Miniprotein binders against Serine/threonine-protein phosphatase CPPED1 (CPPED1). Designs and how they scored, part 7

Target 1, 314 residues: Serine/threonine-protein phosphatase CPPED1 (CPPED1), of Homo sapiens (Human) (q9brf8)
Amino acid sequence: MSAAEAGGVFHRARGRTLAAFPAEKESEWKGPFYFILGADPQFGLIKAWSTGDCDNGGDEWEQEIRLTEQAVQAINKLNPKPKFFVLCGDLIHAMPGKPWRTEQTEDLKRVLRAVDRAIPLVLVSGNHDIGNTPTAETVEEFCRTWGDDYFSFWVGGVLFLVLNSQFYENPSKCPSLKQAQDQWLDEQLSIARQRHCQHAIVFQHIPLFLESIDEDDDYYFNLSKSTRKKLADKFIHAGVKVVFSGHYHRNAGGTYQNLDMVVSSAIGCQLGRDPHGLRVVVVTAEKIVHRYYSLDELSEKGIEDDLMDLIKKK

## First folded at step 23 (miniprotein)

Design s3 (from r3 with E46T)
Fold by OpenDDE base, fold request of step 24:
Structure s3 (fold): chain B 314 residues (1-314), chain A 80 residues (1-80)
Amino acid sequence: as target 1 above (314 residues)
Amino acid sequence: SMKVEIEIRADSPETLEEIIEYVKEIAEILGLKVEITREGDTVRVTIKNVDRELLRMAFALIIREARRLGAKVEFRFEKE
């Protein structure tokens, strides 16, 4: 174990990949597996909303700590272990340059260090992580703190793509970074086709849509009609079956031409009636099955037998 | 500061009432002060003196719900 492994530092994405999953070992299908998806731990949001001050009101986050600790404890009890734990953006509440950003970051890192070392973390950037209008500086800060803002990795012949969705929302201050991701994505999707990946799955913070590809722009929770359609068509053409997102603090989703858009509710603050929770995602040779669990359900009961049976079937 | 005025028109009083209750719920969740005025088949929602992020969220939620219920939505953003 390297001194860095001993220090409880999670493996960060680097070089547009996650070293926890060596591509040479993960290029072929090895049977069904599952992973856990969380979204929006967003330390500080509960307090910020209670005060109606998003920029400065996030001065307390003890509830989000407790919720995320419960999530980590639930995940660590799972047997067999999930292949990874993905956090689908809005890791902390404080945007770049805002109060409490350092403290929120440190507390989240502390909580995440308790995740079992056999469960790699996959960290997606949200609008609170890199700003609504990202800059080279905000992206660089994220990369130093959490790892690459976009990257790919393989698990058992499945390609996973982590995207920076803020480049689709507002690239006006970093058009070159947006272009670099676009080029990289096109290359990754080409590789997926050439290698006949078992599945391709996308993680991004901002949903393509909440309910329908044809829904009207709401200017916050979905991408613009033109952007989401272009992305969806690109994903479909590449054989992407599922896009997972957060940002909405509610469960939502829909389908477009066999592309499943899954919007998962938050670990942290809830905007609707969904409980604080995590999504269990089971990947089989033929299908991807997912279910949202409350933190309590997952902690007390674990994964339900029907999903466990899918994982155990060779 | 940013202000938004949302005009919502619905074909039934029941739909307007449902939208009004939803706006109140969102205002409570987000800790926002909203002004709600009803005139005939139209509800006007005004959100002012809020940060841009909360305004964008509240706006998005309100217009989505209004549209889901089949209401027509018009809106205007103003810089205060």
Scores: ipSAE 0.802, ipTM 0.924, lowest interface PAE 0.6, mean pLDDT 93
Fold by ESMFold2, look of step 23:
Structure s3 (fold): chain B 314 residues (1-314), chain A 80 residues (1-80)
Amino acid sequence: as target 1 above (314 residues)
Amino acid sequence: SMKVEIEIRADSPETLEEIIEYVKEIAEILGLKVEITREGDTVRVTIKNVDRELLRMAFALIIREARRLGAKVEFRFEKE
């Protein structure tokens, strides 16, 4: 067993569920509440990009360590505490089989152990965590290390779905695994429709789209037009209101019918002008309100009064 | 061993200049060597001698920005 299991901070998803939030305790509305979303800590990336060598250039990650420690400390200062902290993929930089993957993994585990034990972690797989072309072996490795790659859980009457979005990008070496997720997802969306959840929310690493459902394919940051429309229509029919993603290393998003696509910028390295940061997501009975904060702003000033008023309202 | 050639056409010289500056910015962020040439209303960007991941990212970023600015984009991936 890994040291992370012994430490008790990691509530690894198993059996397509998350034990930190037992459904029997979380099936009824108990809001308002909030959670923190981060993305792309990606230990190793800053050095790899600066040297132009994605596979072999990421031999240092002290800056990513400091940034992620700053994120953890900002979260630990929050009062009232968030219900959970979700990391929306690309946990480390080195893909399966690449140098320094073990060391990056162990350092990230060490940093995340400092999260307040009252704040469960929710871990989403990204393309760097399972590979651009996942196999049964790379998915199994992720699951041993971090927990299931797709699963669902309830918080205060809200259904959360965590998806392995790499199956939508390139399932060519694991078609049976994609089929299993597709079947499972249809079952979960049926549950969301039948039970009339207060809200249903999706986390996945790769955004459906960055600006518009009708945008052209970019072949890396968005899902293909046919794939994204099929998923979006399924989500809308089931009453899913928002999808949260990372991957772009920039804030982005848009709305398609009643569905919001929210792309959150990185804790680690940015591809635009956004600061290193986290997204505060407030869930009320009526709506989901979110705002991106720099790590400095969140640590120094906490959550702004308008959001805090929503969190405290009963 | 892979390269991409991107042809970007726009009616406005200001649009082409903005795209050139963006390509330089992306090349700096991703540690890439790019070749940029301009002939009239056309800018050609060549990216080569990079791993596939960085190639895909740079390509995606460049075509998205060019399209956002209203330019016409054509491209070709080739083995070198």
Scores: ipSAE 0.768, ipTM 0.901, lowest interface PAE 0.7, mean pLDDT 91
Fold by OpenDDE base, fold request of step 24:
Structure s3 (fold): chain B 314 residues (1-314), chain A 80 residues (1-80)
Amino acid sequence: as target 1 above (314 residues)
Amino acid sequence: SMKVEIEIRADSPETLEEIIEYVKEIAEILGLKVEITREGDTVRVTIKNVDRELLRMAFALIIREARRLGAKVEFRFEKE
């Protein structure tokens, strides 16, 4: 047992899967369910932006603690419980080797320990987690800290794919790791087709695009035109219906053919006018429905009746 | 350090003003010092002496908004 296993804070992804969802039990459709998606808790970002110093700033993160604690409290009050809670990257602000990384990590772990044990955590890596240009060392650190950087799991006949999107952004320092994910992804998508999965859903930090598959490269918030097109076509061919992401600190998204690109705003710092919030994602046999809630709305009112009716429908 | 110069050309003064206000908003949000110069139908935005991450974010936001508003965008990155 690695020292990381003894820490017992949450079930980490290992062996490219999440043990909280045994594949043998989750291979068939069992009815509607829902999960919660958050993005960019990014402890330290608010302070870093206030000072205009991303590298050495972020020495305070009490606001992000409060916001994430509110998110956890809201999630824990939900009835029925969500199947899981996914965080779509940028867990903390401090990039690999930067100040406050350890402290931010420990504080986020502390906050996440308050999530109900019946709600597995799904952790996606962002550019702050593994660097804009990941290395074997930064990926290994992430895996030791949070679990596998890419993995799959099944829930009620739905395949969930967590991807390391930094391998699509800049694999120049870890081409072998990128290749390993590509091979793994192709295998997973093949399995999904062979098993006739009810749905396939992707989580990745960096969006394919914010608004359109044909949008111009902005060199930060979207993947390159060539990369996004290849991925989108691969996903569509495999029957992936939705890609969820963060990174933009705003709600955005669009559709390409039958693929929905959903960019969810942050739990933490906002770049726009969106409230701090979480996305409720309802999975039915026929469709995937999602809605962004402010932390206040979710805390005070819970999930709206129209979504609850979808969850309760047999 | 990295520097970026962004030249944004719009077909109306109103569009240019909207872009300028957006640049100011982004600068405020990100805690950045930006130089904004208006010359006729063109706005030049210069961002310098910032870390690469903030520079990339600010750049991406600015060019996306300018393009959304139908403005022509040209840019140059320089190493300082």
Scores: ipSAE 0.796, ipTM 0.922, lowest interface PAE 0.6, mean pLDDT 93
Fold by ESMFold2, last read:
Structure s3 (fold): chain B 314 residues (1-314), chain A 80 residues (1-80)
Amino acid sequence: as target 1 above (314 residues)
Amino acid sequence: SMKVEIEIRADSPETLEEIIEYVKEIAEILGLKVEITREGDTVRVTIKNVDRELLRMAFALIIREARRLGAKVEFRFEKE
């Protein structure tokens, strides 16, 4: 398959929107619906960690391929179909300029093309996809490969915001790009408030926090306290209900006022005891309910009856 | 190469033992070599690696677990 064909499938995020869900058709409540969230397939990570060399050690990723294929197969079996499948960052392991990045990208695209065409992909940038210290060049390369690094879209009266969270972690080599996202985000949050959308939901790779807004900085897995409080307060003021993230390779989360921070464990390598898995997220008129499933559970048993009842509620 | 030194202090011997086992688990997962010493109510962890990313991840995991268990944590990064 040509690079143009792969790019077209993955370049649905363009112009700060997502072509799969034209805003003019999605502005009014049309739920309930659900979507699937995965995180950190991160082709190359398992080998890199086993060798103790993240930059140069990730030269094999067959286990990540198999795990991500299992995730795709589990998703494709779901009935009714999920509204979309979001991958919440760290798509591949090799950072910009590091070995095997092209090969990891090619393999992940090949695996993701097997997702049912009726289920759009939503791709979120992680620190490995855009670099720990992004530059205009690393952002441009990401966008050529996967589509926009930040954008919004509507589904059934719900506003979804996808953020490049690396701009909140380290914008030192791209301050103007961070500024552009900040202004765009303020505009989107203003729209969310003015339109009284049914819900507003954020996807970003780096969690605001893992357990509590007041937790100490850990200097890797959470955003700094000042940064996360500023963002959380903006989100709350605009009526954002939940932020979904990956990055931690473990399930985590908590609540700050009416804002839920949900950290989802990895499809790929785990840093704790969670199984490889996916999160089912159900959106009803009044609430957002979610549950993490192992790949085996989801494939063998499907979605549990209580969630399925919410999905099918008249 | 980079080095981090972490000093972890807790009242409970069981807490320190749990932290030591966690450090060993993290080191195994991340392919890191660690030095662990214990003196009384204090555990000292030294991690050396050329990979700054792995040091940052290990550090974050260890301090989060130590804090979750109620331990006091002090640390220092240095280039070796």
Scores: ipSAE 0.737, ipTM 0.894, lowest interface PAE 0.8, mean pLDDT 91

Design s3 (from r3 with E46T)
Fold by OpenDDE base, fold request of step 24:
Structure s3 (fold): chain B 314 residues (1-314), chain A 80 residues (1-80)
Amino acid sequence: as target 1 above (314 residues)
Amino acid sequence: SMKVEIEIRADSPETLEEIIEYVKEIAEILGLKVEITREGDTVRVTIKNVDRELLRMAFALIIREARRLGAKVEFRFEKE
């Protein structure tokens, strides 16, 4: 193992799983737990939007560094520790082949290395990470940099599915990779049914929808009506209860039948009135409860007592 | 470069004003230059000389808000 491979403190997803959670130990329910969800640290975006130029990758990202460092510090102070920290895509701003991509990547890696080693990272790919129209090359770069673009892991009898949502948005340059994920997903959902998982949860960058399954296509923040419905129906049939996403830089969401679509606002640049923040997600035997916190609230006060009571309940 | 023209029609002047203010807010947030023209019950929004990503975002936000407010939306994309 090269010193560079040993220096990769990140348990990267490999072989379509996350080794930090051995399946043999995590197949059974062990009681309530929680995790932290962030989205869109997107180093470089704040500057890019201030200038009206996203194509140059963003030449400054000091604010996003500070925000993400604050997020890491807040997470590290939490007691009990979260089971994992998930970043729901758009890790950096510079798209594949754009300026500053390497520097943004290195800085984000530096910040994320400060996460407590007992808190595994779950990294989801966004459109800035692999491009709006991913290729085999852009997916390979992501996998080399951050780990597998889609994978599954178990925590206490709960199945977690990380998906590459760009394969649902525009697979035109990588149809075989899209097909491979589809087959893999169908297998994972079959296993979830067979093993009677306590819950199944999906992470993907692009929301199925922001408010309603029947909302009109906006051609950016939601998947197409046909795609979202097929996915939602597949998820519901498999017993998936919640899908978490980012991409919108605002809090949003809705419910379709028994499927909760949760769109979480950004750690980085805000598109609306939501503060920079993180979502606390509490998983109990019966339900999944979640709440968005500002970085300041989470840093100063931690998790509120009502959520803490759910986590501590035996 | 890409250009988009959005035509938004609303049944009340108050709704049109709310949409115009929203468009201005989005333009400010995204650092975009937008052309806004009001003609009776119709507002025309033109976004030009921007990268594709910003254009797509601005477009999506504007049409979502207009639709939320019950306005009718028509649009045309042009390659510059």
Scores: ipSAE 0.797, ipTM 0.923, lowest interface PAE 0.6, mean pLDDT 93
Fold by ESMFold2, fold request of step 24:
Structure s3 (fold): chain B 314 residues (1-314), chain A 80 residues (1-80)
Amino acid sequence: as target 1 above (314 residues)
Amino acid sequence: SMKVEIEIRADSPETLEEIIEYVKEIAEILGLKVEITREGDTVRVTIKNVDRELLRMAFALIIREARRLGAKVEFRFEKE
């Protein structure tokens, strides 16, 4: 994809890179900066849950449209502008081959086109976007629609890795694709370690864990204990400081050694008491500071002064 | 169609009541029919759904909350 194609809000990742942030311009520290993280807009979810029919019940999504429009409006008011807006999976509700998937996709594209053109979108695949058991065909559909399912990019000396976490949950119908991501990931983690990046950060839809690396498997919201420990140890060895995820529709997280697992609640429907919201993530030379805001709070009051002070330091 | 049975045991009646209320809340949010029975220090939750996704999600939420409150959890998945 050329630089001209990367001029709109849909900077579809291609070739395992994101053209919105050319590496030659972004590989050296240029912070502080910040970005906005949202998760699970999931057009169709509210109706599907209310009817108890995940596959066939999600035939309305006007509420998700309004919530996501509210999120976009809140982001567009922010000054200074965030470096990017990442959506951490479950972009729409209908899984591959299910009803209303095309309509949900087109409505989400329309809503996201309203994001300020100076704020690139970063799109992470969730289980609803590629299926619970992905295949080469479902991955290819995602890539045609939204861009690569895994890739990396640099912003101000920070390496960001976007992973297709469904390969860690169930690769049974696409083992060669999982192997390709594993090999690519090892290469990226080697780069992170060798270059002594200011920071390295992972986005993936499925959290490693919700509270503790040693927690019991819940068979849906966390990765299995053996899988999450292997991944976490690889990340820690490479100097990754934070993993950001969605999927739980609640705020959660914890720390394993030097690695933070941050689970962010949904723009769409909640499974707890969190409001619909977004996470502000501030990157300084020394640390990564983040805070979850309700859509109302962010829209009405903007970012709190302590975070703004960090953002505006030179 | 898919079925899960969850057995939850706790010494505290208050813990069991909190878990029962949570199960009812989750069932309402996810549009699920659940059967809840209690005998002594044990609560049994049965969930049936043709859509495995909602069943798996409800199961995960319930076992996580029960464990957080200090209850012991056993479960069995069955095809119907």
Scores: ipSAE 0.792, ipTM 0.914, lowest interface PAE 0.6, mean pLDDT 91
Fold by ESMFold2, last read:
Structure s3 (fold): chain B 314 residues (1-314), chain A 80 residues (1-80)
Amino acid sequence: as target 1 above (314 residues)
Amino acid sequence: SMKVEIEIRADSPETLEEIIEYVKEIAEILGLKVEITREGDTVRVTIKNVDRELLRMAFALIIREARRLGAKVEFRFEKE
């Protein structure tokens, strides 16, 4: 894997970790802190959907560029600065082997390079980034471009886990890669339990569920009942507090026992009535508080006083 | 290309109407041609001549909304 990183802010995950947050400096509680979560900038999606041609129709993405630039500018105005900016999958629209993938990738890298150097990026793989049926080759391409598809890192005593959720949707062309993630995940969850982390948080593109652990399968937006239950139970046993996801292009979520499933709407195109936006996530010693903001709200007014008070320990 | 036929049944005419309007909204967003027929307590939605990805998304959105509103859903996929 090349060590080259665009814009100096791209600390690509490598070796199942993120060098932007060395564990020896981040392993003890140092909160409160906050981070920004975005999802689904998905350069190319608006045109592809408007033409009804997902594979070949996404030949323009100026709108997604403008929206993502607005998101970056909103983030850059924030004071104090967030600890990191996570993009929760579907970075670009063109799946592996589809037209304009290189161009969409280059444009997104250029836009993300404008993120303040003090704000590391955390990049989560989505189905468009690695394909609906990933292979070793499509995963390798993602890793060359963006960094590891699954990894963990610490911030202020909180363990963050980034998962390649497509392995739980369709591992049929890469069963050994799924097995490797499962083994790694069990190890990380064991660490979370034994260490008594202040919190443990998961990022994955595909939500476990959109409303309820007991909901019916929809065959696209949620994971199957057996898969989601198995994962949720593992997360709960390890003390994971929340899973953040995108994929739905709408805000959604619910609670299963002690686990919150938070589905965040898109920076790019919406499938519902939510505005284009970002989620502010505040981590205190006792709780994780989050709120979705439109890009306009965040740019014009910043973070509301009640959340800012939590960030500043007022 | 693939086709799906979705059969949606509900007692409430208001529920069926809400589902029909939602299907029309999804079709507009995703650039789809959708055929909708209604007979009594049943609405039939046919989605065809679409990419597999768009069909999967539209199908998922429609069945989720129908279920949320308390309707019963049956469906059949066919290759065209």
Scores: ipSAE 0.756, ipTM 0.900, lowest interface PAE 0.7, mean pLDDT 90
Fold by ESMFold2, fold request of step 24:
Structure s3 (fold): chain B 314 residues (1-314), chain A 80 residues (1-80)
Amino acid sequence: as target 1 above (314 residues)
Amino acid sequence: SMKVEIEIRADSPETLEEIIEYVKEIAEILGLKVEITREGDTVRVTIKNVDRELLRMAFALIIREARRLGAKVEFRFEKE
């Protein structure tokens, strides 16, 4: 399928892979490297929250456009360039079938076209992108617009897994699609174990937990205790080092055994005191080091010397 | 629309005041009208006439903060 038929201006995940990173070139350790993680640009959110009307109040998103343009410009100024830029869900605010969704989608596509062409995009589905209760139809719409909702790819001997975490929250209208992801995930985790990857990393919108695997369910920001425990145990047994998420609009996280849960704050609107920002994630042979930067910090000062030293190590 | 009533109980007056200030902050961010009353060791928060999504978010934020501070939480959702 040509780019014209896909309707995209960037490499979209298809066939459960990402063509920007051909496996034959990326399966061996070639680090250190780094990537940039953003979350929740969510065009429409600021107005929807200020009006107290999530479904119908998000009729303006100029602020989110400006913030996401700042993010893109900050990324484009980085040297050396990041290996990729991942957006960890809630790309736009309007859920399937809600007003302004098409316009928000087109504006985000326009803003993302400004990302340096040498920096591939990795797009993760959020609950606003596929609905709180996804259906085959809402998943299909996401896939037509942004690419596959779950897939994997290799970068420098590191296996990256992108998951549709809404299947863990509410698969009631698409149980067969959840089953397909479950089977695919088990296969990918088996590959991670057999290959003895340098690292394995998961991106999913909904975090397993915000502070502790044992925390109480909050019924919105974390996965249920039984669900998150099953997933975390699968990830740990396969050697997954870290899960990156958004959704909370605040920085958060914790460690469960050898697995880090990293929740990154929003490019768009905040639910706490974090600035609008991006997370720099450095991958070395031994470890994964990450730090959240405000958009202003990153644009004005770039990456701090200690992280840059890790990026430049041989 | 939907309504939630949250009852938050703690022994420490400082804990209850911190929770009240947090609820006010969340209400401001999410454009919500909230009613807050305090009687003894109990704070009652009522949120209504709000989109279900915003109510779910506010509820989750409030119960997480109350629990983090050691308070006990009881709640009821009512569909209007």
Scores: ipSAE 0.762, ipTM 0.896, lowest interface PAE 0.7, mean pLDDT 90

